VH-VL binders against Jasmonate-induced protein homolog. Designs and how they scored, part 15

Target 1, 185 residues: Jasmonate-induced protein homolog, of Atriplex canescens (Fourwing saltbush) (Calligonum canescens) (p42764)
Amino acid sequence: MASTQAMGMTEQQKKSVDEMVEKATNMGVNVQAQNSAVVSMINQTNVSMTFNENHNWSGSVVGTGYPKSIPTKQSRQFIHQGDAKDGSQGAVVYYGSNANGEPCGWLLAWCAPTNVTPTKPNRVYVDCGAQSKFDTISWDTIKAKLDVGPATTNFTDVDTETTIAAGVTSTGSFASVGAAFGLST
Short names: E, the ipSAE of ESMFold2; O, the ipSAE of OpenDDE; V2, 0.75 times the mean of E and O plus 0.25 times the DockQ between their complexes.

## First folded at step 6 (VH-VL)

Design n12 (framework fv_danvilostomig_arm2)
Fold by ESMFold2-Fast, scan of step 6:
Structure n12 (fold): chain C 185 residues (1-185), chain A 122 residues (1-122), chain B 109 residues (1-109)
Amino acid sequence: as target 1 above (185 residues)
Amino acid sequence: EVQLVESGGGLVQPGGSLRLSCTASGFTVSENYMSWVRQAPGKGLEYIGYIYSGGDTAYASWANGRFTISKDNTKNTVDLQMNSLRAEDTAVYYCARDSYDILTGWSEFDYWGQGTLVTVSS
Amino acid sequence: ALVMTQSPSSLSASVGDRVTITCQASQDIRNYLAWYQQKPGKVPKLLIYAASTLQSGVPSRFSGSGYGTDFTLTISSLQPEDVATYYCQQGYSTPPYITFGGGTKVEIK
């Protein structure tokens, strides 16, 4: 699998994604079916991050679900298997802390359609800020923003000094999604 | 805090059956691969099998057909049903949280129960 | 079946000594190796995963190295509380094909 400069995946993330795809294939998971998304998240904050919730518009995570934690300065990955019609479309929210120890959240949403075209491209949407921002999420609002989103994006919340960058690229076998959850300090 | 507590161990006759239970607290079994590992007295660790969040199970070849793993998400417990027990099944049985999922690429056991002794003898 | 061979089976060393334990896989397992510590009468505790990454809370005197088939656990300065049996475990094979090494018992002279 190829990680692009636009996605910003580290060499270790690329290796981890390749290893996960191999293990999934050995388990009988067809990552090429329905344009599965292989998502890699790196925690660039100073503390461990914890999974809070997910949402599926199309497809579902395979295996045990989403990584429960992402240790500081490490990456974790998951595979989201797309459905035949719309591919892989989902979102995850992780909680952690900013540089001041205040509770914060990071949201990644992605769209990897079954047939990527100029009118149905790969897309991402990201958001971050105070944890309370994610206590009640309007998934319809997130979906509307995702539907017009670019293939690479970044956002910084000035008030909490948190940042998030993400990108999605088709590799020929599956879609590769990379995200960096970080601090702007 | 994360805690796993096994129960149900004891003395059983060859050919008999026994059910072990593992109660989890501080996390939900529905989000993890949960595994059973055993250790015969004075011997090493031996993998038995797992149940994953979706409920499907798999077993080491020697355990397949004799051992069954199940879970109860409401009670947050994982059980190991052992049938047709033999003297060589005498061991301390541990339940363990497996970091494995297809997602992380690492299979290691980050939390273990304290173990429960099963003795198979006449 | 992927076999993990651990050596030595036991060793005795003095407090402050550097201790090395080796683990060999019968096939290339890349970095899918974990190390566990089991103190007498206690449950195993995860020390290291991904061959060289220390589990949170594990003292820095513990380190792991290796890739492929040959792996080493090192205790840079042995302490009395490090008396235990140490096990390696490969996670390269998907469950249920997980296998452990035979263990190395570490004692103080």
Scores: ipSAE 0.000, ipTM 0.462, lowest interface PAE 13.8, mean pLDDT 85

Design n13 (framework fv_ozuriftamab)
Fold by ESMFold2-Fast, scan of step 6:
Structure n13 (fold): chain C 185 residues (1-185), chain A 122 residues (1-122), chain B 106 residues (1-106)
Amino acid sequence: as target 1 above (185 residues)
Amino acid sequence: EVQLVQSGAEVKKPGESLRISCKGSGYSFTDYWMHWVRQAPGQGLEWMGGIDPSDSYTGYNQKFKGRVTISADKSISTAYLQWSSLKASDTAMYYCARSDYGSWYEDAFDIWGQGTLVTVSS
Amino acid sequence: AIQLTQSPSSLSASVGDRVTITCSATQSVSYMHWYLQKPGQSPQLLIYDASNRASGVPDRFSGSGSGTDFTLKISRVEAEDVGVYYCQQYSSWPLTFGQGTKVEIK
């Protein structure tokens, strides 16, 4: 099946998010604050993916930090704690390979405001393709795309046969952000 | 007690169809991937594929894709491995094993079934 | 596919000996696990994620390594440790096992 996540997460990822919240709380991180985002990423490619880069517009990663690797067919989580005014707004880029063994990248950007309103909704922006696409990232350009983004989205790069789907949902305590990094083959 | 219980040994002829099963008990079936691992007589372990029972998403070792079908019925906590047409080369011990999926770095095959011996001969 | 090569392919040890088994991968592995298959039994998990002992596994078993080279050690082998040991990677599709190391006890 294509990498589609209507609510931004599979049921297994939701369980992993709950476990992440518990572990972070035990480490003294207040995940229940309205300005936290718990981000879950699933690797549906055939190889391990490795962390390449992040960007923060608002807030920063807490707890154990960004997962350095996401094994094939597994998910990994992180917690991004937003600031009081603008909430959690950030992006991550992971590298991997497509079905032909060509170097590829997957980019997830999210916006989870401290107080979600029609004017300040939850948003995601995604992109994927050849690794070289991400050699020099214009974060201003990504931010412009994110600022008009929907709460759920997907994108397929025909040239590399890569795909990415993502979504963000408010839980009443924190924002839940999910993404699936995959192949279209 | 967490257990995986597999169906009994099978003796078949080439060209026949077969479905073997693996039933999980003592845990939340949809929280773990179920994998199938093959062991030919006197040989090592070979991964065939796996399934996420929560949404029936499957992955296959390319060597077996199209030759077997992996499925699961979460209402009865049972996973299946099926052949439409058996070959003598399918003679092997077949194990099911679960793996944690989406946990904090837990992905090993921590619980294994007892195995199902499949013998295909004319 | 990531190929895993174990060394040695077989060994014979006396009770109380230290046993060392290595597993070499053709490319970097994120997660390496070790299993023991005793004669006539299903495989059982010994070590997960390179160095963590599975529940119920005696402390004489230990694992180490990262990247492409991993090691399983038995500090003082016991008669019940006879069987075939397998490494397994969870970094690349398809999932693969090493060819196995047969351990016999004198």
Scores: ipSAE 0.012, ipTM 0.622, lowest interface PAE 8.6, mean pLDDT 87

Design n14 (framework fv_ozuriftamab)
Fold by ESMFold2-Fast, scan of step 6:
Structure n14 (fold): chain C 185 residues (1-185), chain A 122 residues (1-122), chain B 106 residues (1-106)
Amino acid sequence: as target 1 above (185 residues)
Amino acid sequence: EVQLVQSGAEVKKPGESLRISCKGSGYTFTDYYMHWVRQAPGQGLEWMGGIDPSDSETGYNQKFKGRVTISADKSISTAYLQWSSLKASDTAMYYCARGYDFWSGDYGMDVWGQGTLVTVSS
Amino acid sequence: AIQLTQSPSSLSASVGDRVTITCSATQSISYMHWYLQKPGQSPQLLIYDASNRASGVPDRFSGSGSGTDFTLKISRVEAEDVGVYYCQQYDSYPYTFGQGTKVEIK
């Protein structure tokens, strides 16, 4: 499977993540000590994707915030600073279009606990499909799915021919979260 | 210094194959996307496609997909644009340009090759 | 594909004039770039992400705009600024350029 782990990121994504961590550190953002998640998203669709919404279960986005858009075939990154008790747990939704020009959405949720253990592991949950699927999101339902989710996952929506893959790994300083928003065609 | 050096001008007949090159130097080749941009005589700029040299993943302008092949050899820091069968309509200046995307914003195509003029005529 | 229309298509300016070039998109653009192609030369990046000057670009060049309308300004045009200026959207595949604005110096 095309890997979305830190080790599966493109060299461009890795460089962008490294630059973001350095820039944030120089601005006084504590990326390492707060069990933050550094999230990298690559848009593998044929159109620009636009930020629609986020949700925080624990922690919050820092620095310049969520990327306003992800251009075609490019990656964008953000830092989500975890709280001391539960770490970084959040979700983002980006909108775009499929190969037929139909409005579609991609949802990434992640959980990077402050102390990763076998009973409290890193987790991701993903979903994609028609934009209308995300008009009203039950965050409690997403959280329930995330809480039993794996560290790496993928999903394909057959009806819209959209796909999403994601992974989360601990680096020893922060959690690295990677996601690819794409098309199955 | 950072530079992109392209192969020399080509004069070809319709039906011939051709591969032109773009060699990067002064930077880490795999850290940047490489784009190909075409300019027909007296016309503006047109994006053809690009490649991520770290994994050879390509993207094409649908207008050119199937008509050209974009590839790269990261061991020699060189990207290629190839035609299996040239047409007179392929007559144009071809530029390579590197692109780098960053969380603070897209940096655009900041370094360009000198261009390769391809003339296809009978 | 996103179409970009530049205005004017061409202009003639005297050294020291203020030059304004506009770029209008058929859709809202988050990432717009500007390039200059001097006669017989490769394009060079002037402005990235609407308003950021590229490395080595003189401060007389500035960019602004958001949504569908973007502007490139040259505060005091110099003889070396002759060429064709292109806007470029980096939002949607295929990436597209405007038709170009030719700037000549009287």
Scores: ipSAE 0.007, ipTM 0.521, lowest interface PAE 9.5, mean pLDDT 85

Design n15 (framework fv_iluzanebart)
Fold by ESMFold2-Fast, scan of step 6:
Structure n15 (fold): chain C 185 residues (1-185), chain A 123 residues (1-123), chain B 107 residues (1-107)
Amino acid sequence: as target 1 above (185 residues)
Amino acid sequence: EVQLVQSGAEVKKPGESLKISCKGSGYSFTDYWIGWVRQMPGKGLEWMGIIYPGDSDTYYSPSFQGQVTISADKSISTAYLQWSSLKASDTAMYFCARLDYDFWSGEYYFDYWGQGTLVTVSS
Amino acid sequence: EIVMTQSPATLSVSPGERATLSCRASQSVSTYLAWFQQKPGQAPRLLIYGASTRATGIPARFSGSGSGTEFTLTISSLQPEDFAVYYCQQYDNWPYTFGQGTKVDIK
C-alpha cells in the first residue's frame, strides 16, 4: 500500500528517489520527450528483478517496451507516451527475491496528466510484498488508490522485509518518475 | 570482457536439420535480449528474431515465423537458432547480438555481436 | 513493417573527404535509429544509436542526425579504415528492420 508524501522515507530512500527523478529528467530532456512519463527505476535488492506485467489506463510505452530485467544495484528507464486527453497513466510489476530468497514483487503506478493542476496533479502509488500478492491484481483498486495518491510515497512490507519508494515531478513538457525497489534489511 | 561466441561453420544438404549456438560470457546472460540476424551472400542484414533468456520470451520477424526456432539454455548461457529442414536458400552468415539499454537516453541498442556462423546448404 | 531505404547504394570518396549517407523510413521512427559499420568478413559494429548518440569507442568523425523519417550519417574526414558498408536500423517498431546498406568505396 502506498502512503503519504515522503512520510516514512529514510534519508537513503529520499536520495535514491531524487537520483532516479534526476536521471529521468536528463533522459527526457535528451530525447525531447513530450506529454510523456519518463520513468527511472533502481533495483536495490541483492538479485536481478524481472518484468512481470504492466497496465495502461492511458497512454502506452514506446520503443521495445519495458526493460525485461533490472540487474542488482543498477537502474533502467523507459518512456511511456501519454494520450492527448489524460496523459500517461500506467503501472509495472517486477519480480525478484528478498534477503531470505523468497519470491517477491514490486508494483509502481503513476499518473502524469497532460495538464497538471492542483486537482489533477502528478501522482504515484507503490506496493510490494510476496510474489503471490500480484498473482491476481485488481487494477480498479490500484487505480482508485493512485487517483488519491501523493507525488512522493513509500511502502514497507514487514512480512517480506521489502520496500519501495517513488516520486514524480514535472520538468518542462514531461513528467519524471523515480522509483527505488529495495529491502528493509 | 563481454563476449558472444558462436559455433563453427556448417555444411549441410537440403532437408537436414541444424542447430547453431551463441554463448554469452562476461555479463548476466539472463538479463539481456539476444537477437539473430541473417546475411545472405553479398546481401544486407535481416532481423530474424529476439529471445529473452531469463524466461525464453521470443519474438520472430514475420518473414521467419515458422521457418526457424529460437531458444536458449540459461544454465549454460547459450542461445540457439534451429532448422528442422534446411533449404538451399538458408545459405547465409548468421550473427547473434546482445541488446543493451542506455539509462541516460532511454535507448535500446545491439552493442556486442558474435563473430558469425557460416551455414552452407548445397546438394 | 517499416521499410528503411538508404542512399546512395555506393559512395566513392577519397581519404580525407567528407562522406554523407542518407537513410529514409517509410513511416516515423522518432529517434529510434542506429547506424552500423560492417567490414568484409566481420560482424557489424554499432556506431550510432538514438539517431545521434555515438557508441563507446567510436571516433568523433562519425556523427548522426535526423528524426522522424529522414536520417544522415556523416564521416567528417574519411580514414582508410572507414571504407566499409554502412547500415541504418530502426528499433521503434517490431520487427526491427535494416536498410539495404551503403557501400563506401575508395575513389
Scores: ipSAE 0.006, ipTM 0.530, lowest interface PAE 11.3, mean pLDDT 88

Design n16 (framework fv_iluzanebart; at its last look DockQ between E and O 0.50; V2 from the best seeds 0.00; counts 0 for: pae E 11.0 > 2)
Fold by OpenDDE, look of step 7:
Structure n16 (fold): chain C 185 residues (1-185), chain A 123 residues (1-123), chain B 107 residues (1-107)
Amino acid sequence: as target 1 above (185 residues)
Amino acid sequence: EVQLVQSGAEVKKPGESLKISCKGSGYSFTDYWIGWVRQMPGKGLEWMGIIYPGDSDTTYSPSFQGQVTISADKSISTAYLQWSSLKASDTAMYFCARQDYVWGSYEYAFDIWGQGTLVTVSS
Amino acid sequence: EIVMTQSPATLSVSPGERATLSCRASQSVSSNLAWFQQKPGQAPRLLIYGASTRATGIPARFSGSGSGTEFTLTISSLQPEDFAVYYCQQYNSWPETFGQGTKVDIK
């Protein structure tokens, strides 16, 4: 499988991520909880995405859990409540299909420390590709990559022509995470 | 139009089995949770449980765990609530309701309700 | 489970007057709180979600406020069609428990 890390987000990806970050920020206005991440994800593929699995390094999702589905061209949100020590650190995987109907997966990971500093910044890590790529996920590996991840990132899988972009920012008492799940074509 | 339509009123005897239905239309049935709510005569609303028709993920209230079965047939956009052996105390109005997971919209809120199914259990 | 307690049990208000309904949670539910209106012989109707957001088609006279454990539903000027039973519900965690309801009747 051939995959490539994009040199940078496209203007369209940046716009989508910014919009999701804004949506998360607006949603967080009513969030009184600290050390939390508010996450907004948009499905820019042509079919619905379905929740597959998640991993919590620190914290947990509130309510009924992660959105079971993200309909095509729609966005869904969730709140991941972190703990006082390590903040909000988690990942979620959604399954869908590419333009050719091939089963694919999208992975979003985030880190929102309790106290954001230059040495402990907000971080994201993303991945996508053939669904089989996510049959067995090494969460330790994902964590290692997340720990050195930037505040904004993107990835494109050339073989499946899938792409993903994400960004995280502090907005006061919580972190706003925006992600765009899409196709490269 | 988005709506939930429930099956008609039921009159049963103790010990009988029963399965009532809730059919969704006007939206993607598999993308929303369906909850069941009991309302005994002259009483308040009681959350019984919830199901995601897309994968049949089901969660019950502890008070109703083992007392009823919630299921769904996504092929016909229908959710079900059933009893293996009814009791007189099961006499109540039963509502189904749609729940979304869209924060800032109808996040986790029962925004669409069925009209209710009256179940009467008496000797 | 999270216990939701509403007060008062019954609120008698004259048409045109303000009605204030309270809902308390046994533990924090953040802003994951909804208000419903139910009239006799009808299904409940969603009024407020996210503690303070009016559902589509709900008149501006209905407003919700609060967070954590204390919440309030306010009807600024009670209309004849507003006499009903009102329920709060938390959906912060399962089970999604309802309050016992507040009946708003004519004074």
Scores: ipSAE 0.027, ipTM 0.670, lowest interface PAE 4.6, mean pLDDT 90
Fold by ESMFold2-Fast, scan of step 6:
Structure n16 (fold): chain C 185 residues (1-185), chain A 123 residues (1-123), chain B 107 residues (1-107)
Amino acid sequence: as target 1 above (185 residues)
Amino acid sequence: EVQLVQSGAEVKKPGESLKISCKGSGYSFTDYWIGWVRQMPGKGLEWMGIIYPGDSDTTYSPSFQGQVTISADKSISTAYLQWSSLKASDTAMYFCARQDYVWGSYEYAFDIWGQGTLVTVSS
Amino acid sequence: EIVMTQSPATLSVSPGERATLSCRASQSVSSNLAWFQQKPGQAPRLLIYGASTRATGIPARFSGSGSGTEFTLTISSLQPEDFAVYYCQQYNSWPETFGQGTKVDIK
């Protein structure tokens, strides 16, 4: 049960996503067009994580932008409004530290098409490891991996003992993207 | 445990410069934004601006844009409010307060406040 | 900017009585409204955030309600320590703005 919770969106994340959608709707953000992704990230590491960079293939972040920090054991959310043709396709990179205090990074990429079909499914791609791994990112390489990615995935970097898990699900109104940035015990 | 401690009262003359401080302790300083609020003698609260200490991203109220500088040094968990040239109309109590600005937080309001710094500018 | 208007400016009540304070926004602030208490010589203290959620350590006699443009703070049975100035604040958009305050004093 603990493993399932770590891999999927927690109950706290689901509640935070609901609160985020309500707040954004009241601020005039259209999250009901089915070309939006509501992304929730939980920091399961022992220190705060900080936003480093993003990339947009289709669409853009709305509202206040990306959370600048994700405190330890807390979740943070953002909304990414998709392009009418290709939907929401983007990536974020957060920096933090592993159990040994070494600088590490976590990368989440998602694809939430405007209309999800078997030939255009929801996809995620994840990566994590030493911070230096993300000093120079080939976004074309990440896009190629995302384009054949599954709707649920995980990765463990043995060298840094870091983990990342993510999934994407259509809700009928928007795509819900959940990710857990963590450490391999 | 969690607290914001501000520098002591200041008595200044018009034209002088001043920098007051707000030091956070008991929490991760870069998990929160720091806002500054002015209270003129016998008056209400006025929002001056807010800073994210992690990258010094700063937003000012239009009424205070160009009148003050807000800055922060995350290495010592301290935020600052600065005037290049004080005016008698700057006489007020100045408060700092922490706020979680990012969406998804359960606390979007100023939850922890400094004790205030009284600034008196006499001509 | 969003203008916050509080009423009444002053409310005189006896200990044990109910106090009801109003706050109106010039445009919708959703539920992004907070209430603060300030006593003479002290910093403001957060009472309510999200229009209706009590902050940690705040007694149950304090309650908030409302959404959009009309908000209310209720103190169900005033205690001697509750005589203070109360401010509402919207944090829905920058610049954040405070109401002018309602002073609750002893009748």
Scores: ipSAE 0.057, ipTM 0.654, lowest interface PAE 4.9, mean pLDDT 87
Fold by ESMFold2, look of step 7:
Structure n16 (fold): chain C 185 residues (1-185), chain A 123 residues (1-123), chain B 107 residues (1-107)
Amino acid sequence: as target 1 above (185 residues)
Amino acid sequence: EVQLVQSGAEVKKPGESLKISCKGSGYSFTDYWIGWVRQMPGKGLEWMGIIYPGDSDTTYSPSFQGQVTISADKSISTAYLQWSSLKASDTAMYFCARQDYVWGSYEYAFDIWGQGTLVTVSS
Amino acid sequence: EIVMTQSPATLSVSPGERATLSCRASQSVSSNLAWFQQKPGQAPRLLIYGASTRATGIPARFSGSGSGTEFTLTISSLQPEDFAVYYCQQYNSWPETFGQGTKVDIK
């Protein structure tokens, strides 16, 4: 079985994730968010991305909901309000295309506990690849990975040459999630 | 240049139907909300509702719900405002405007406006 | 729905002087507030969004401040082209709402 070619986080990915975390932080401060994940996503591909699906383990989106699209080279944000027991835990999937025009998907999942502690930290999980990969998603499998996942991560799908990076940090009463949806190279 | 270009002025009688248009250019039309704003003669601005042209998701202000129809044809980058039966009280200037609702985007306010369509309804 | 109230209804100011316009919300809109300028026969023009951020191409003499329920627009040195009607708008929640306008007249 050929090895997957996962690229480590590049300096550009780190910069992009840091910029998206900062944008989420500024939004959360400005709206005085509490017990929520404020999520900022940038589309670094050459094609507009379209919202496909969400999943909630705890909490729900507020306001106008999930961005219906993310135009090329632009960012979009949403607020996911947590509950008192388990905070904000959810996922989104966006569809787009790779450089060859092949349909692809990007998945971002996050865990933002109500009370962040060393044993219950903020976490992210990411995935990307062919759009068909997301036809049937095992949310239990993703949750299991999320529950032991890091605060910063990336993934590259060698077959489609897609990549995704994400990070999460706390700003007092809310979590700031930043993600970069992109192409490898 | 990012533009919204509206259809021309209309003079109508009460009871007639009307559909006015708002054509976007210079940006990705399906990726931004389009709102409609009424301004009655000598009065301020009133938010009527919005549409997301990508999937035609539409929301109305309560005071306009059932009074007008907001629609879009994304294949020609055009949004519409429509009355099935005009009233004299519909006499106003009508603007379309582009908005991104997501906080943190530099485009989240009504940043680009159409030139307005004057609708006059009189007997 | 959130009611936006502007004051004064009319403000008379000489060119080169400062104008200060107020906008109050009936409940908190955080910083989700915009200011618009409108001249007769024209569409509104975005000046300020996020309570304090100038839109592209807006001169530095326009500044906004405030958060929550009370907001101000300041024009630090009025130019002849600044005599117009100014509207505030909240976009914190649907339905979005505008203030009734403040007319800035030449004294």
Scores: ipSAE 0.006, ipTM 0.555, lowest interface PAE 11.0, mean pLDDT 88
ESMFold2 (binder alone), look of step 7: mean pLDDT 91; pTM 0.941

Design s04 (from i01 with heavy chain R59E, light chain N32Y N93D; framework fv_iluzanebart)
Fold by ESMFold2-Fast, scan of step 6:
Structure s04 (fold): chain C 185 residues (1-185), chain A 121 residues (1-121), chain B 107 residues (1-107)
Amino acid sequence: as target 1 above (185 residues)
Amino acid sequence: EVQLVQSGAEVKKPGESLKISCKGSGYSFTNYWIGWVRQMPGKGLEWMGIIYPGDSDTEYSPSFQGQVTISADKSISTAYLQWSSLKASDTAMYFCARHGYSSGWYYFDYWGQGTLVTVSS
Amino acid sequence: EIVMTQSPATLSVSPGERATLSCRASQSVSSYLAWFQQKPGQAPRLLIYGASTRATGIPARFSGSGSGTEFTLTISSLQPEDFAVYYCQQYNDWPLTFGQGTKVDIK
């Protein structure tokens, strides 16, 4: 592929993204960079992760919605259809456990504007740590951080030894978002 | 014209297996999700799960996970709902419905006529 | 899961009068809300999707409004064929959930 996939995606994740895009296109979903984000998440932890919540600033998930679980060492995908005005802007939170068996959470937020320009670029914001950190989320605070975020980022929570890395890139047809939910050594 | 035609009424005993069907016509069957909805006698609607017939991708409501199996045969444009062991509490009308695309999600746009399943000893 | 609550449980209205039905979500569903009509012995029929868009073939007397957590279905001049049970359904989040229904009866 012409280096249009999100940085850090595995080859299997790229294939799964391609399959999901073909499926959506066959259903009449307009999977364009201006209208859709195709999100792939890989669980690099030692246990299954479970969907906890989402938030939409612009657009909404299509099809079956967010994967309810991501088994250990596997990836899952979803498509988020963007608004014509503001594109695809959303967030997901998954719960799991760290190496010590303590409950932890991982948060991925993305922004794929309808018209990507140098002043309105693709952005991601990530966070992870103890599950209690996500019991009450200030979505306004997350949005403020996302609005100035980079296209590629990572974060490590030292206390729980959890990590998260994510990136977003335009493919010419849709925005490709990749995230890895993991543990630090 | 889009149509979903379901199999006929069933009368079964507890412990028996059952598979009911929903045949689509008048559209590209492999390009739309098919959902199953239960309505117990005199009660409201409960969503059970969905399938994308093009690749047999499925999602279940948590209340029905492990209780039923949803499948499809795209060569004959037919979706199925199956029980391995029926219970009296499975007595209900079962509807299939096609998911149309709207505003970033799929809503139920066309419905089958329903299949009445009665489970009694 | 998102809980959908409809009110009233039963609404008694005379033909030609206006009926207003309420649907509330336990958390925001944006505009991803549909309304269905069900008559005895029949399958549900889609009336409204996207909170306010009438489905193909649905008469103009049916209108939907609202966003977030509060939604309304209005029937402006009730016809004899409109006496039925009405359900709201959210499709913004997983799992898909329906309200318990509002029965519209003849007064």
Scores: ipSAE 0.000, ipTM 0.461, lowest interface PAE 15.5, mean pLDDT 85

